# Ledger of designs, part 34: VH-VL binders against Large ribosomal subunit protein mL46 (mrpl17)

Target 1, 243 residues: Large ribosomal subunit protein mL46 (mrpl17), of Schizosaccharomyces pombe (o94398)
Amino acid sequence: IQSSKPLSNSTPLKGCSVGTILIRSPILTRQPSEFEKSIYKYNAELWNELSDPLPAEFYFKKGSVGEKDWQERQKTLKGKESPFETIFGKERKEMESNKLLDSATHLQSRVTEADTKNDERSTLRSLDKSLYLLVKKSKSSGWQFPNTPVTSSEKALHLLCQDLLKNILDENSLTWLVARHPLALLKTEQEKTFLLRARLLNGLDVPNLQNVYDWVWCTYDELKNKLSPSSWDSVKNILSDRL
Key: E = the ipSAE of ESMFold2; O = the ipSAE of OpenDDE; V2 = 0.75 times the mean of E and O plus 0.25 times the DockQ between their complexes.

## First folded at step 17 (VH-VL; framework fv_zilovertamab)

Design z46 (from z35 with light chain S30Y; at its last look DockQ between E and O 0.75; V2 from the best seeds 0.77)
Fold by OpenDDE, look of step 17:
Structure z46 (fold): chain C 243 residues (1-243), chain A 123 residues (1-123), chain B 107 residues (1-107)
Amino acid sequence: as target 1 above (243 residues)
Amino acid sequence: QVQLQESGPGLVKPSQTLSLTCTVSGYTFTDYYIHWVRQAPGQGLEWMGWINPSGSYTYYNQKFKDRLTISKDTSKNQVVLTMTNMDPVDTATYYCARDLGSPRYWSGYFDYWGHGTLVTVSS
Amino acid sequence: DIVMTQTPLSLPVTPGEPASISCRASQDVYSYLAWYQQKPGQAPRLLIYDASNRATGIPPRFSGSGYGTDFTLTINNIESEDAAYYFCQQYDSYPYTFGEGTKVEIK
């Protein structure tokens, strides 16, 4: 049992910061592509065709009393003459009515008020995409991932990151650190920033941040326009549109 | 003409809640941030916080974060300041001020001020 | 918090002479500095924003200069109506902070 030598007096890492990539996960499924929609439609049609009852000719002899009775019943059902007069035409109407009931679920608009107003401070925008939090520390500062200087070498980075999140977010905001280890390192000439990944656990709107000058929730594509080139290059391969 | 006017009680007892109303006129109410600033007698100015044009977002000076709430009533063109647990040290003239920024981005400086309202905290 | 230090705190001036007020920030605030005039019993009035831009309706005799930590308000050809308190304000970082104020008195 080799006694792991106590890690010596870790000189306070002068010029080091800890930051967080805070992610709001997508709330909605991705919109299907036109191709996906066409496949879905095709499959739905195929299933409908395969589910079509056998033509009436399979059940009734042409001109028979049974055929006449069936035709009379179909007239009373006011149903659109399906080109395929099937004995089980009633079941199709019930299936169509159930489809109508499913369609009556007013698909809430995938576009939110935040989208319409282009409110970049809202977590309720772009529901089908991941959002990433960027902040400004001051009016003169650029957009950056939330970060804080490492003031003590005694506290683990993940704990510092938790403190950072508590400092910026309302106490009611639930966050989860995905890992205790840094995901990325941002290097500037003067500073090193270790970035840890965190997620919002609730899709609830986070109305106000504190201890920052300003904030935005950016999609992956919007990050490129807000971040410095060096910061973007460091994270572009680690992040995605849906993470 | 742009006008801001503070209204509220001139006297508040210790531990009570202060409520002040800022009524604005002469411009589009939903285009500008509103700030609150106070000035103790014979003292300097102290920034308290702001509310955005829509009323959806606020920012508070950390000194007041636990006691201060700023809200907006768009239908009345009013901004309301509420501060709990008042103390004699909170005796000041309270100002609402318009930020000369855009609806999205505040400037941080104030082009129009209310006349201010003196609030005395005394038993 | 950024501390704004004004000097002098009292400035007696003869009409027609120039007045100069200094404001020093405890850290770099770039050009994000404003100047206000406050007369007794009145609200502050914006004079200068972004260190050197005159607000609408402000006479040309008022000018602002500076960048970073050191700023100056200059009042050329002082008039009797210029008797007031003058405050600097930084708005680079929260909380916004003001100077202590300078009392300009007419001799």
Scores: ipSAE 0.856, ipTM 0.943, lowest interface PAE 0.5, mean pLDDT 86
Fold by ESMFold2, look of step 17:
Structure z46 (fold): chain C 243 residues (1-243), chain A 123 residues (1-123), chain B 107 residues (1-107)
Amino acid sequence: as target 1 above (243 residues)
Amino acid sequence: QVQLQESGPGLVKPSQTLSLTCTVSGYTFTDYYIHWVRQAPGQGLEWMGWINPSGSYTYYNQKFKDRLTISKDTSKNQVVLTMTNMDPVDTATYYCARDLGSPRYWSGYFDYWGHGTLVTVSS
Amino acid sequence: DIVMTQTPLSLPVTPGEPASISCRASQDVYSYLAWYQQKPGQAPRLLIYDASNRATGIPPRFSGSGYGTDFTLTINNIESEDAAYYFCQQYDSYPYTFGEGTKVEIK
């Protein structure tokens, strides 16, 4: 009896491609605005100027539950730190911790050598924003999301995307497909490109891409300037600088 | 006045590793990409790869990917080509060449070439 | 790989007359084609880039034309010093590839 063999199709599907929106997620909190820095400074100065406790009626209305609780706690803490430091000490410590964290962490981690050199090929640029991978297939081609022709109708799109990413990224790069289905379709009269979302899990290890002519890691705002208008329109509402 | 000069051994035995140095001087405006190109005796030219101005990125012709490394020592103005597992078919004159592009973008063609160094691979 | 095919492979020329060398790419390379001159024992010399632009210091008798897949280097009023090998190079797609060369020699 003749067994049924799966039909293999190694012929490329006409005009079909699969691509990935590969994202390096933000690694740091966004840089504090000048307004936020001013608030931190003002609050730190207030804590220094308010070393003496304020009377209870300043913080509480007379007879309120909060005033009663505060008075009872002060009786319990007789001879200890001032009542103001107990009640507001948590806020002060949080402000001092946030100030130290902001100063020590953000200054040391926010600006990298890649930012200083404007190295658009590095995943260490703009650590506080999402970066999206765009590639050129050749010197003449425009910037586009990485893509590859669909060569077999039997292979699932998410598997083709995994193969695509493995082909263009370093051996050490680690990626994760967010979903197994496309989130966007780029369509011309000659070609359809199904886009899947993926994330670069080890973004601090800067990849040196291969099998592409050139690449760039773009912020959301930079995507508009790089992509064709039709490609941008297809993805702009799905993507954000906040993910 | 741009000058590029290749240096290294003229003879390498099969399976050994080749190391060539390109010493660069006289860049008029900015640092540029450096490419390596080789030419077998009596044959055409073959592009091997490039390294960017800072030395942080490279690209290799897939023909050589598994055995080619290009590195850069900016303190010495030197670009180093290392190629493992040499074979007699690798006998060629090796050139380093400057890309006419800019510090961030290469052009793909070469306006200044070194004088070349012949490397012979034989037992 | 994009194959660059040059014709002719050997081109005898008479001084004072024009000479033309053809370069054909196996795929569209748009305008991203360069021409080089190489004399025996010397490094290549850039003549033309972007298909038609003369490199700095190249005499006006050298000109390039073409777009896409078919390109021509023309040497007008050929001089004895123009006897050399000439080859094209595409730089649209990796790997960059060169033609096999055309030997131009004085009859």
Scores: ipSAE 0.697, ipTM 0.862, lowest interface PAE 1.0, mean pLDDT 78
ESMFold2 (binder alone), look of step 17: mean pLDDT 90; pTM 0.928

Design z47 (from z35 with heavy chain S54Y; at its last look DockQ between E and O 0.62; V2 from the best seeds 0.73)
Fold by ESMFold2, look of step 17:
Structure z47 (fold): chain C 243 residues (1-243), chain A 123 residues (1-123), chain B 107 residues (1-107)
Amino acid sequence: as target 1 above (243 residues)
Amino acid sequence: QVQLQESGPGLVKPSQTLSLTCTVSGYTFTDYYIHWVRQAPGQGLEWMGWINPYGSYTYYNQKFKDRLTISKDTSKNQVVLTMTNMDPVDTATYYCARDLGSPRYWSGYFDYWGHGTLVTVSS
Amino acid sequence: DIVMTQTPLSLPVTPGEPASISCRASQDVSSYLAWYQQKPGQAPRLLIYDASNRATGIPPRFSGSGYGTDFTLTINNIESEDAAYYFCQQYDSYPYTFGEGTKVEIK
C-alpha cells in the first residue's frame, strides 16, 4: 500500500482544463474583391487612428499588483501590433511569407497531394483555408481541441497551454499564442475548459503528433461534424471571422 | 490468400542495429495498416507500433520511440522494421500483422499475422 | 499502460464440454478487445474482435462477451484441435497491450 503525499496549497482546480485552438493559417489567399480591398484599407486606417488600449483602471484598482503586471505587459507589447492588426495583419503577413517560403512550388496547383488523398492528418491540405487541430485521447473518446488538466491554481493558463503544445508537437514545431488570455470557455456539468488561440509558425508539413491517439487538421466547416454540439456552439461565432 | 512473411538476421550482437523485413502478398499493399508485435520466449506479446498504408505516418510504442523506425518499400511490397542499440532483453520472436481496418483508419486488432522470426541478441 | 489479466493461465479441458477464459483490463477499454488463438510453431489467429464479433471463418463454438473491464471467451463443445494458447488484447489506448495468455490442454 502506497500513500499519496498531500499537495501543497497549490491545489488543482476541480474539473478545470486548459485547451488550445491551434491554427494553421492559410498559405494561399483568395484574391479579394475590390470592395474587400477598400474595406481592409479603410479599417486599417481607422484602426491606426482610433486604436488605444483600454485604460488600466477599467480592470484594476489603482496601485494593485494586477495593475503593475498589466502596465508592464503593455510596455512589452509596445513593439507589437494592436489586437486587431495582430490578428489580421500578422495572419496576412504570414500568408505572404509562407508563399515566399514555398516559392519553389508556387507554379504548382492549389490542389496538393494531401488534398487528392483526402489526408486529414496533413497540414498541406486545403492551403487556402485555416486548419484547426483536433485530437483523440483514446479510440473510444470523441474529437476535442488539445487540452490538459489544470493541476495548480498558481500556474498561468498560457504557460500550461505552452506545455501542452510542447508535449504533443515535435520540438521543431514553433507555435505562437495569439493572446495570453482565453478566448472561449467550454463548460459542461462537470468540467470547464478554457481555450486559448495559438498559431503554427513553422512552414508546412507538421510531422506526426505525439501523446495522442489520433489527430486531424479540420477546416472551419469540418469542425461542426467533429466536435460535440456544445463545443461547436461555444466556438462557432468566435472562429467564424477567420474563414 | 493474404500472406505476410518476416525475414532478417536470427542473431544480432548487443548494441547493433536490427533490420527486419515484412513481405506482403494477396491484397493491395496500400489498403491496410501494418503493425509489429514481438514475443519474448516464455513471455507475453508486446505491441511495437504501426505504419499507415501510404507509409506517410507511423506510431511507436513510447518504450521504443528513440530506437524504432518503421518504413515501407512499396516497390517490393515490404514493410521494414529497424531497431537500434539492441540488448539481450530484446530477444524475441518478431511478427508483422495486418490491421483489419480501412485505408484511412486503423482498427487496432490484427486479422493476419506473419509466421514470426526469432531474433536472438547475444555476444 | 493498461494491464490485461487472464484467468486461468492453464486450463485442462475435456472434449465435448465448454470452457471459459476471463480477461480483465485495469481500465475501461469499452468494447475494444480482441481474442487470439496461437498453436505451437504457428502464427496467431484472430478469433473475436470488438469483444463479441467472430472473425471470418471462426466456428460458432467460439464466442466472446463483456464490456468495459471484464471480458470472457467461451469455447463450447471443445474439440481436440482447440488445444492452443489463447490471449486477449485491448486496443482502446496506446500502447496496445495483451493478456499473459491461457494454455488450453486436452485431458
Scores: ipSAE 0.686, ipTM 0.865, lowest interface PAE 0.8, mean pLDDT 78
Fold by OpenDDE, look of step 17:
Structure z47 (fold): chain C 243 residues (1-243), chain A 123 residues (1-123), chain B 107 residues (1-107)
Amino acid sequence: as target 1 above (243 residues)
Amino acid sequence: QVQLQESGPGLVKPSQTLSLTCTVSGYTFTDYYIHWVRQAPGQGLEWMGWINPYGSYTYYNQKFKDRLTISKDTSKNQVVLTMTNMDPVDTATYYCARDLGSPRYWSGYFDYWGHGTLVTVSS
Amino acid sequence: DIVMTQTPLSLPVTPGEPASISCRASQDVSSYLAWYQQKPGQAPRLLIYDASNRATGIPPRFSGSGYGTDFTLTINNIESEDAAYYFCQQYDSYPYTFGEGTKVEIK
């Protein structure tokens, strides 16, 4: 069992930073495509057709008292109710009532107030997409992933990242580091930034960030417009619209 | 005409909570950020924090983060500053100031100021 | 915190002469610097924003220059009404910070 000599070279990694890709996961399911909607509609229709009762002739002999009674009932029901609906109408009404209960679930608008106001600082926007946190350190600085300089080689990158998240987010914000290892490396002429992936565990609005000049929660498509070309190129293949 | 006016107690006892109100008029209240700045007697200006036009976001100087709360009452066109655990060192003229920015983005400089209100912290 | 250093702290001037006040930032603040005038017993008044832009209603005799760390406020043809304290402010980074102030006195 060869004791791996502790790499004692405590040379402060001059010019290195640790950052985080902080993700708010989608809260809502993806909107179905028109094709998916059509398939759903088709399947629903198919199920309805398959559930259609057999013609009245299968249930009643032509001219029978049962047929007459059924016809009379149909006159009272003012609607072309299928013989099945007349015989089994209670069960269908219960199924329709369950559909009505599903319809009475007022599908809360998938559009939030944050969407309407175009509030890019809110985690409650674009609920069907992943959001990524970008920050500005100063007014003159560009948008970037939250990051901090590595000041000590003694502290692991994941711990530095945790400290970073605690420094930027309110103590009540629950975050989770997905991995202890960097996901991406951003290289500039002057600086290397190791990016770790983190997730916001609660879908709750994070109203105020601390120790940053400004912040935005961006969709994948919006990242391209906010990040530098070099930063975008480094993350574009690692991130997605729904992560 | 744009007007900002600070109001509150001129005297606060040590360890008590200060509450100041900034009443604004002469413009659309929801279009501008409001900042608080204080000035100790014979000293320079110290920035305390801001509130956004909608009252949904605030930012505090780290020096005051644990003691300072800024809130907005849109129905009254008022911004309220609350500062806990007052000390004689907090004796200052307190100003509210309008940020010359957009509703979405603050500028960081102030085009209109209140007259200021002197707050003395003494036993 | 970014420290803003003003020089001089006191500036006696003769009416009709130009006055110049320097403000130095401890860090690069780009053009995100403002100048204020404060008269005794009054609130500050915005003079210059973004280092060189005059605020609305400010006389042309007031001008600002500079970028990065070194900034200058110039008052041409000083008038008696210009007796006041002058402050620089950076707004590039939090917290916003002000200079110590320069007292301009009319001789």
Scores: ipSAE 0.847, ipTM 0.940, lowest interface PAE 0.5, mean pLDDT 86
ESMFold2 (binder alone), look of step 17: mean pLDDT 90; pTM 0.920

## First folded at step 18 (VH-VL; framework fv_zilovertamab)

Design ctl (from z35 with heavy chain Y57S W106S, light chain D92S Y94S; at its last look DockQ between E and O 0.52; V2 from the best seeds 0.00; counts 0 for: pae E 10.5 > 2)
Fold by ESMFold2, look of step 18:
Structure ctl (fold): chain C 243 residues (1-243), chain A 123 residues (1-123), chain B 107 residues (1-107)
Amino acid sequence: as target 1 above (243 residues)
Amino acid sequence: QVQLQESGPGLVKPSQTLSLTCTVSGYTFTDYYIHWVRQAPGQGLEWMGWINPSGSSTYYNQKFKDRLTISKDTSKNQVVLTMTNMDPVDTATYYCARDLGSPRYSSGYFDYWGHGTLVTVSS
Amino acid sequence: DIVMTQTPLSLPVTPGEPASISCRASQDVSSYLAWYQQKPGQAPRLLIYDASNRATGIPPRFSGSGYGTDFTLTINNIESEDAAYYFCQQYSSSPYTFGEGTKVEIK
């Protein structure tokens, strides 16, 4: 690596690509995500420390029906109960309902139709393991993580990854970039590819990918059979079946 | 044109291990799933399991999971069924069948079947 | 396991007449249903897949219909060579299961 930066401006990097390791987390038994636990803990502690409620934008990440319902409830409150108690009470019931529904639904079964048919395009396969997205850019190309060239030094790598995922995934897919720094670097004599980690938040909604020739969702063990030996060697110690 | 042919012993003693071979020709062996199905004399058909085109993945009817292994030898265009601890109730004609799906997906129905081989399990 | 129930179990027919065989699944199998013909001492032959699609080389006198739990195989203008055992198979969920079959006999 270079230890010093140029004085006046950043040198554009040629032959550079950014890619995304997109993971569908295991869904064998539904549990609250660490993100959801963190949000609930933060909101509970904040409510204990403050008298005034937080702005609606903090609770509702989108201009949704839920945001409007919450605002309407605040307008109709007449010294009866705390808005936090109403919001958190309802969310607790939703969490309990999700647990009951998950335990009673066929979507929580250990074995799905995708497993029976070995449908490698489905995120419903291998619910007890992590699945990793690999794509082909053409019929003759090898399997690789989704990637895009870095065409300008002005756009950050994590923003390029977000654009990449929006281009490949359908509208209903929700993703979360785990960190804004690369997890791995794939090198060839001609090109460097920085890999960032992302997670598919709604893994039970099977995405239909676009703008790729073909795709598969692979377990960790299957990655060895799909990736080039050099690519596999670069990621094999960083990935696992449960991440 | 497409040919599947089962071969193996016609008689097996109780508790022995059965090994049947399905030899295929007339199509690209690595493009299709192969299933095994059996039929007891005068009775209906019973699906046993599949092996994917590369031979890297198998799936078994839970009824047989502890006793059944399906493997393939692509150099010989062969799929091998191995079933341990045979019992007289396992007496049946065993078929291999080609799945019409794709290399990445099993369709679950079969367009070509072998001629079947009768396996009798008797003391 | 999904139970596949066929009716009738035996069906005598006259050449030139139509015949119908019913198949009922104990659970919804969508369109994941196939029909097979099996003659004595022979392997099964695929007739219909995905409930209504004729397999390669199957004469148009064979047709299938149905969705969900109720399916029908229809044979129009029965020929003497159609005397055989017919059965349905679901492939919606594991284990894949077969009907007990219908023996079609020429009178």
Scores: ipSAE 0.000, ipTM 0.491, lowest interface PAE 10.5, mean pLDDT 76
Fold by OpenDDE, look of step 18:
Parts: structure tokens; C-alpha cells; sequence
Structure ctl (fold): chain C 243 residues (1-243), chain A 123 residues (1-123), chain B 107 residues (1-107)
């Protein structure tokens, strides 16, 4: 009969909080650099040159059995569209046909209204970058990752984070905790905040946040300007422009 | 009373850099977006870009993206426009204007304008 | 870029008569349209925002209407002081663009 020692009443960890790095992932692909564009162009040209039919006249006598055999084989090979023609081949024909197609497929600008108006509360800004949620708890508080005090040692940190997210986001907002363990620790003289990473699954339309004074969705570069230096130093190596 | 005032050189040589300063008064400087708009003589208005209230973010018209920089000096209540490689075609009256939005949201329309400053680009 | 086309470019008006200026957008700009008055040698003055809202201090004789692509500025009971250029501006999408301007002249 092994006497199960009563789990000692763990003293509430005074000064400990749990927070979340909530991420809206990029919705759009990164724009290629000029260098990348040049490489793609080069490769496309190379493929076009390589796909140029062998001057049959150079290799085969006109009317020869060899020429006929080659022509028949070429008919079977012409069906394989170059993977680059699907991506880039339409651009050359589209320059001529773009006079006609200019009417139908207005490529929606990668720039959204939220970008032009700098609506920092919108998840529809900076579609090619990750957005990170920062909140103010009060008018006098600085920008910080959403967080809540750890009131009991009995509840796991990931569950506290889930509760936090439910409190801030509406019921229609879907979030996913990437891991159950903290990713970062923010340490101040007065408080320790354990940060867990979460992702927003429905990033296209997030309603107004609840139970916060204010909120912003920041890019990686914008975090530096809004976070305290100590907070930034703690997360700068963990976060990136595209996560 | 809300006031905006542009200041800078009235004459710039081709290929040189233009620097204009917008000095604002009569309101909380850090609460409003500032835009730059120019008007060529006898022509319409052309939007150039904005800077947010904190000065941490800018947005430029693509036409000027490679030549235009807007910055803010909060201590002086000034916004500075810098434009490189000036050309005679850039001859215009340059205006700074206040956006009637919030600190976090640009409305896109302007309630107060500076008097404008004429910049002539000539050799 | 969204092109804003104003008509007419010149509008002679007799005092006491109404004046109407049209602004057409090349694309749908919803209600994101402003009107400005500019007198010679002066900066533009905001008249109307969000297509139909009068700015602070603007007389009731100025009104804006429209949605989408077609907008109208109406000036009722034209006064001599209303002689100016009038510009429409869209702020639906970047870059923000202005109309060519309409010169209102008092006969």
C-alpha cells in the first residue's frame, strides 16, 4: 500500500504570465527579386532554345526512313509542355493577347486597401509577410504579446493560452497552438512571461478583438518599433518575416 | 488653429536632390498622417505618399518609390520630403496635407493643407 | 491607376444658378471620393468626403452625390466667391488620384 504523498500545494507563481505569439501566415508568395527574375528568364530562354527542333535537314536526308522515324517520335514528345511554359510561356503570348485579356483577368493588386490605408488592425495587410498580434491592456500600457497571469499551477500553460485566445478572439476565429511548450521567455524585473506560438487558421477576416484596450497586427520589421527593447531582444531570433 | 507650412529651396538644378520641410502646429503632431501632394503649373494634383503619425511607416506612389523619401522629426513637429534626381518635369508646387484619419488608419482625404511651395527645376 | 475624369473642364455660371460637376472613375471606388475647392494662389480646401459628407465649415449650398463610378458635386445658388477650381479625388486604392479639375467662372 504505497502512500501517495499528497501533491504539495504549489504556491501560485507570483509574477508569472503566459502569453502567445499569434501569427497570421503569409497568404501570398514572396515576390521574386530582380536577380531571381533574371534567372527565371534565363532558364526560360534556355529551355526554349533547347526545345528548338533540331534542324532535321542537318541530321537526316530529306525523305529518309530516319527522318520519318524522327518526325514520328517528335509528335509524341511535343505533348510535354515545358513546366516553364505554364508559368512564363503565357506571358509572351499574353503580351499580344493581353490586349484582349486585359478586359477579363484583372490580376488583383497584391496591395490591399488595408495596406494603402495602413490599417494596423486588419489581418488583410502585408499579405506576403507574417503578421504578429500585439495588444495593449490599458491606455498606459505598452504594446505586448497577448498574455494572462498564471493564477494556478494546476492548469497547463497551453490550456491557459487556449483560454487566452478564446477570450481575445471571437468564437469564429480558429487558432492552432504549434507546440505545448513555451518558445520564448520574456523576463522583466517584475514579471516572467512564457510565450507559446500559435497560428491563425482563418486569417482573411478576423473580427474586432475583445477584452483588450487596443490591438495591432505587425510585420516582423514593425515589431521592433512597437515592442520594448527587452521584449524585442527575446523574440528577434525566433521570429522572421515569413513564418 | 491647425497650420501646415512648407519650406525649402525654390530652385533646384537637374539631377540634384530636393529637400522640403513641412512644419505643423495647432494640433497633436503624432495623431495624424501627413501626405505630400504636388501640382505642376496649370496641371492637376498628384499624390506622392504619406507618413504615419509615429514616423515609423511610409507609403509611396510607385511613380516616386525609387526617388522619394518621407521622414518625420517629432521633436520639431516636422515632416521632411526628400526627392533625388530632380528633373524639369518635377517643377511643381509641393503641398503637405493632413489626413483626417486616426493614428492607425489613413482616411485618404485631406482636411488641412499647407500653402504650398513652388519648386522650379532648372539648369 | 484609377483615372478620374471630370466634366466639364470649364463651367461658366450665373450668380444664383446651380452648378453641377461630374466626376467619373475608371473603376469602382465605392464612396471613397472627396471634392476640393482651390482658388488661385491657394491650397485646396476639402468640401466633401465619402462622396456626400460635407466637411466642417462648408456651406450647405455644397453637396455631393454618387457611388461606384459616377459622382456629382452640386453647388446651389452660386456666389461670386465660389469662383475656383474644383477637383475630385478617389482614395479607394493606391495611388490616390485626382480629377483634372473644373474651372468654375462667374459670368
Amino acid sequence: as target 1 above (243 residues)
Amino acid sequence: QVQLQESGPGLVKPSQTLSLTCTVSGYTFTDYYIHWVRQAPGQGLEWMGWINPSGSSTYYNQKFKDRLTISKDTSKNQVVLTMTNMDPVDTATYYCARDLGSPRYSSGYFDYWGHGTLVTVSS
Amino acid sequence: DIVMTQTPLSLPVTPGEPASISCRASQDVSSYLAWYQQKPGQAPRLLIYDASNRATGIPPRFSGSGYGTDFTLTINNIESEDAAYYFCQQYSSSPYTFGEGTKVEIK
Scores: ipSAE 0.419, ipTM 0.753, lowest interface PAE 1.3, mean pLDDT 85
ESMFold2 (binder alone), look of step 18: mean pLDDT 90; pTM 0.925

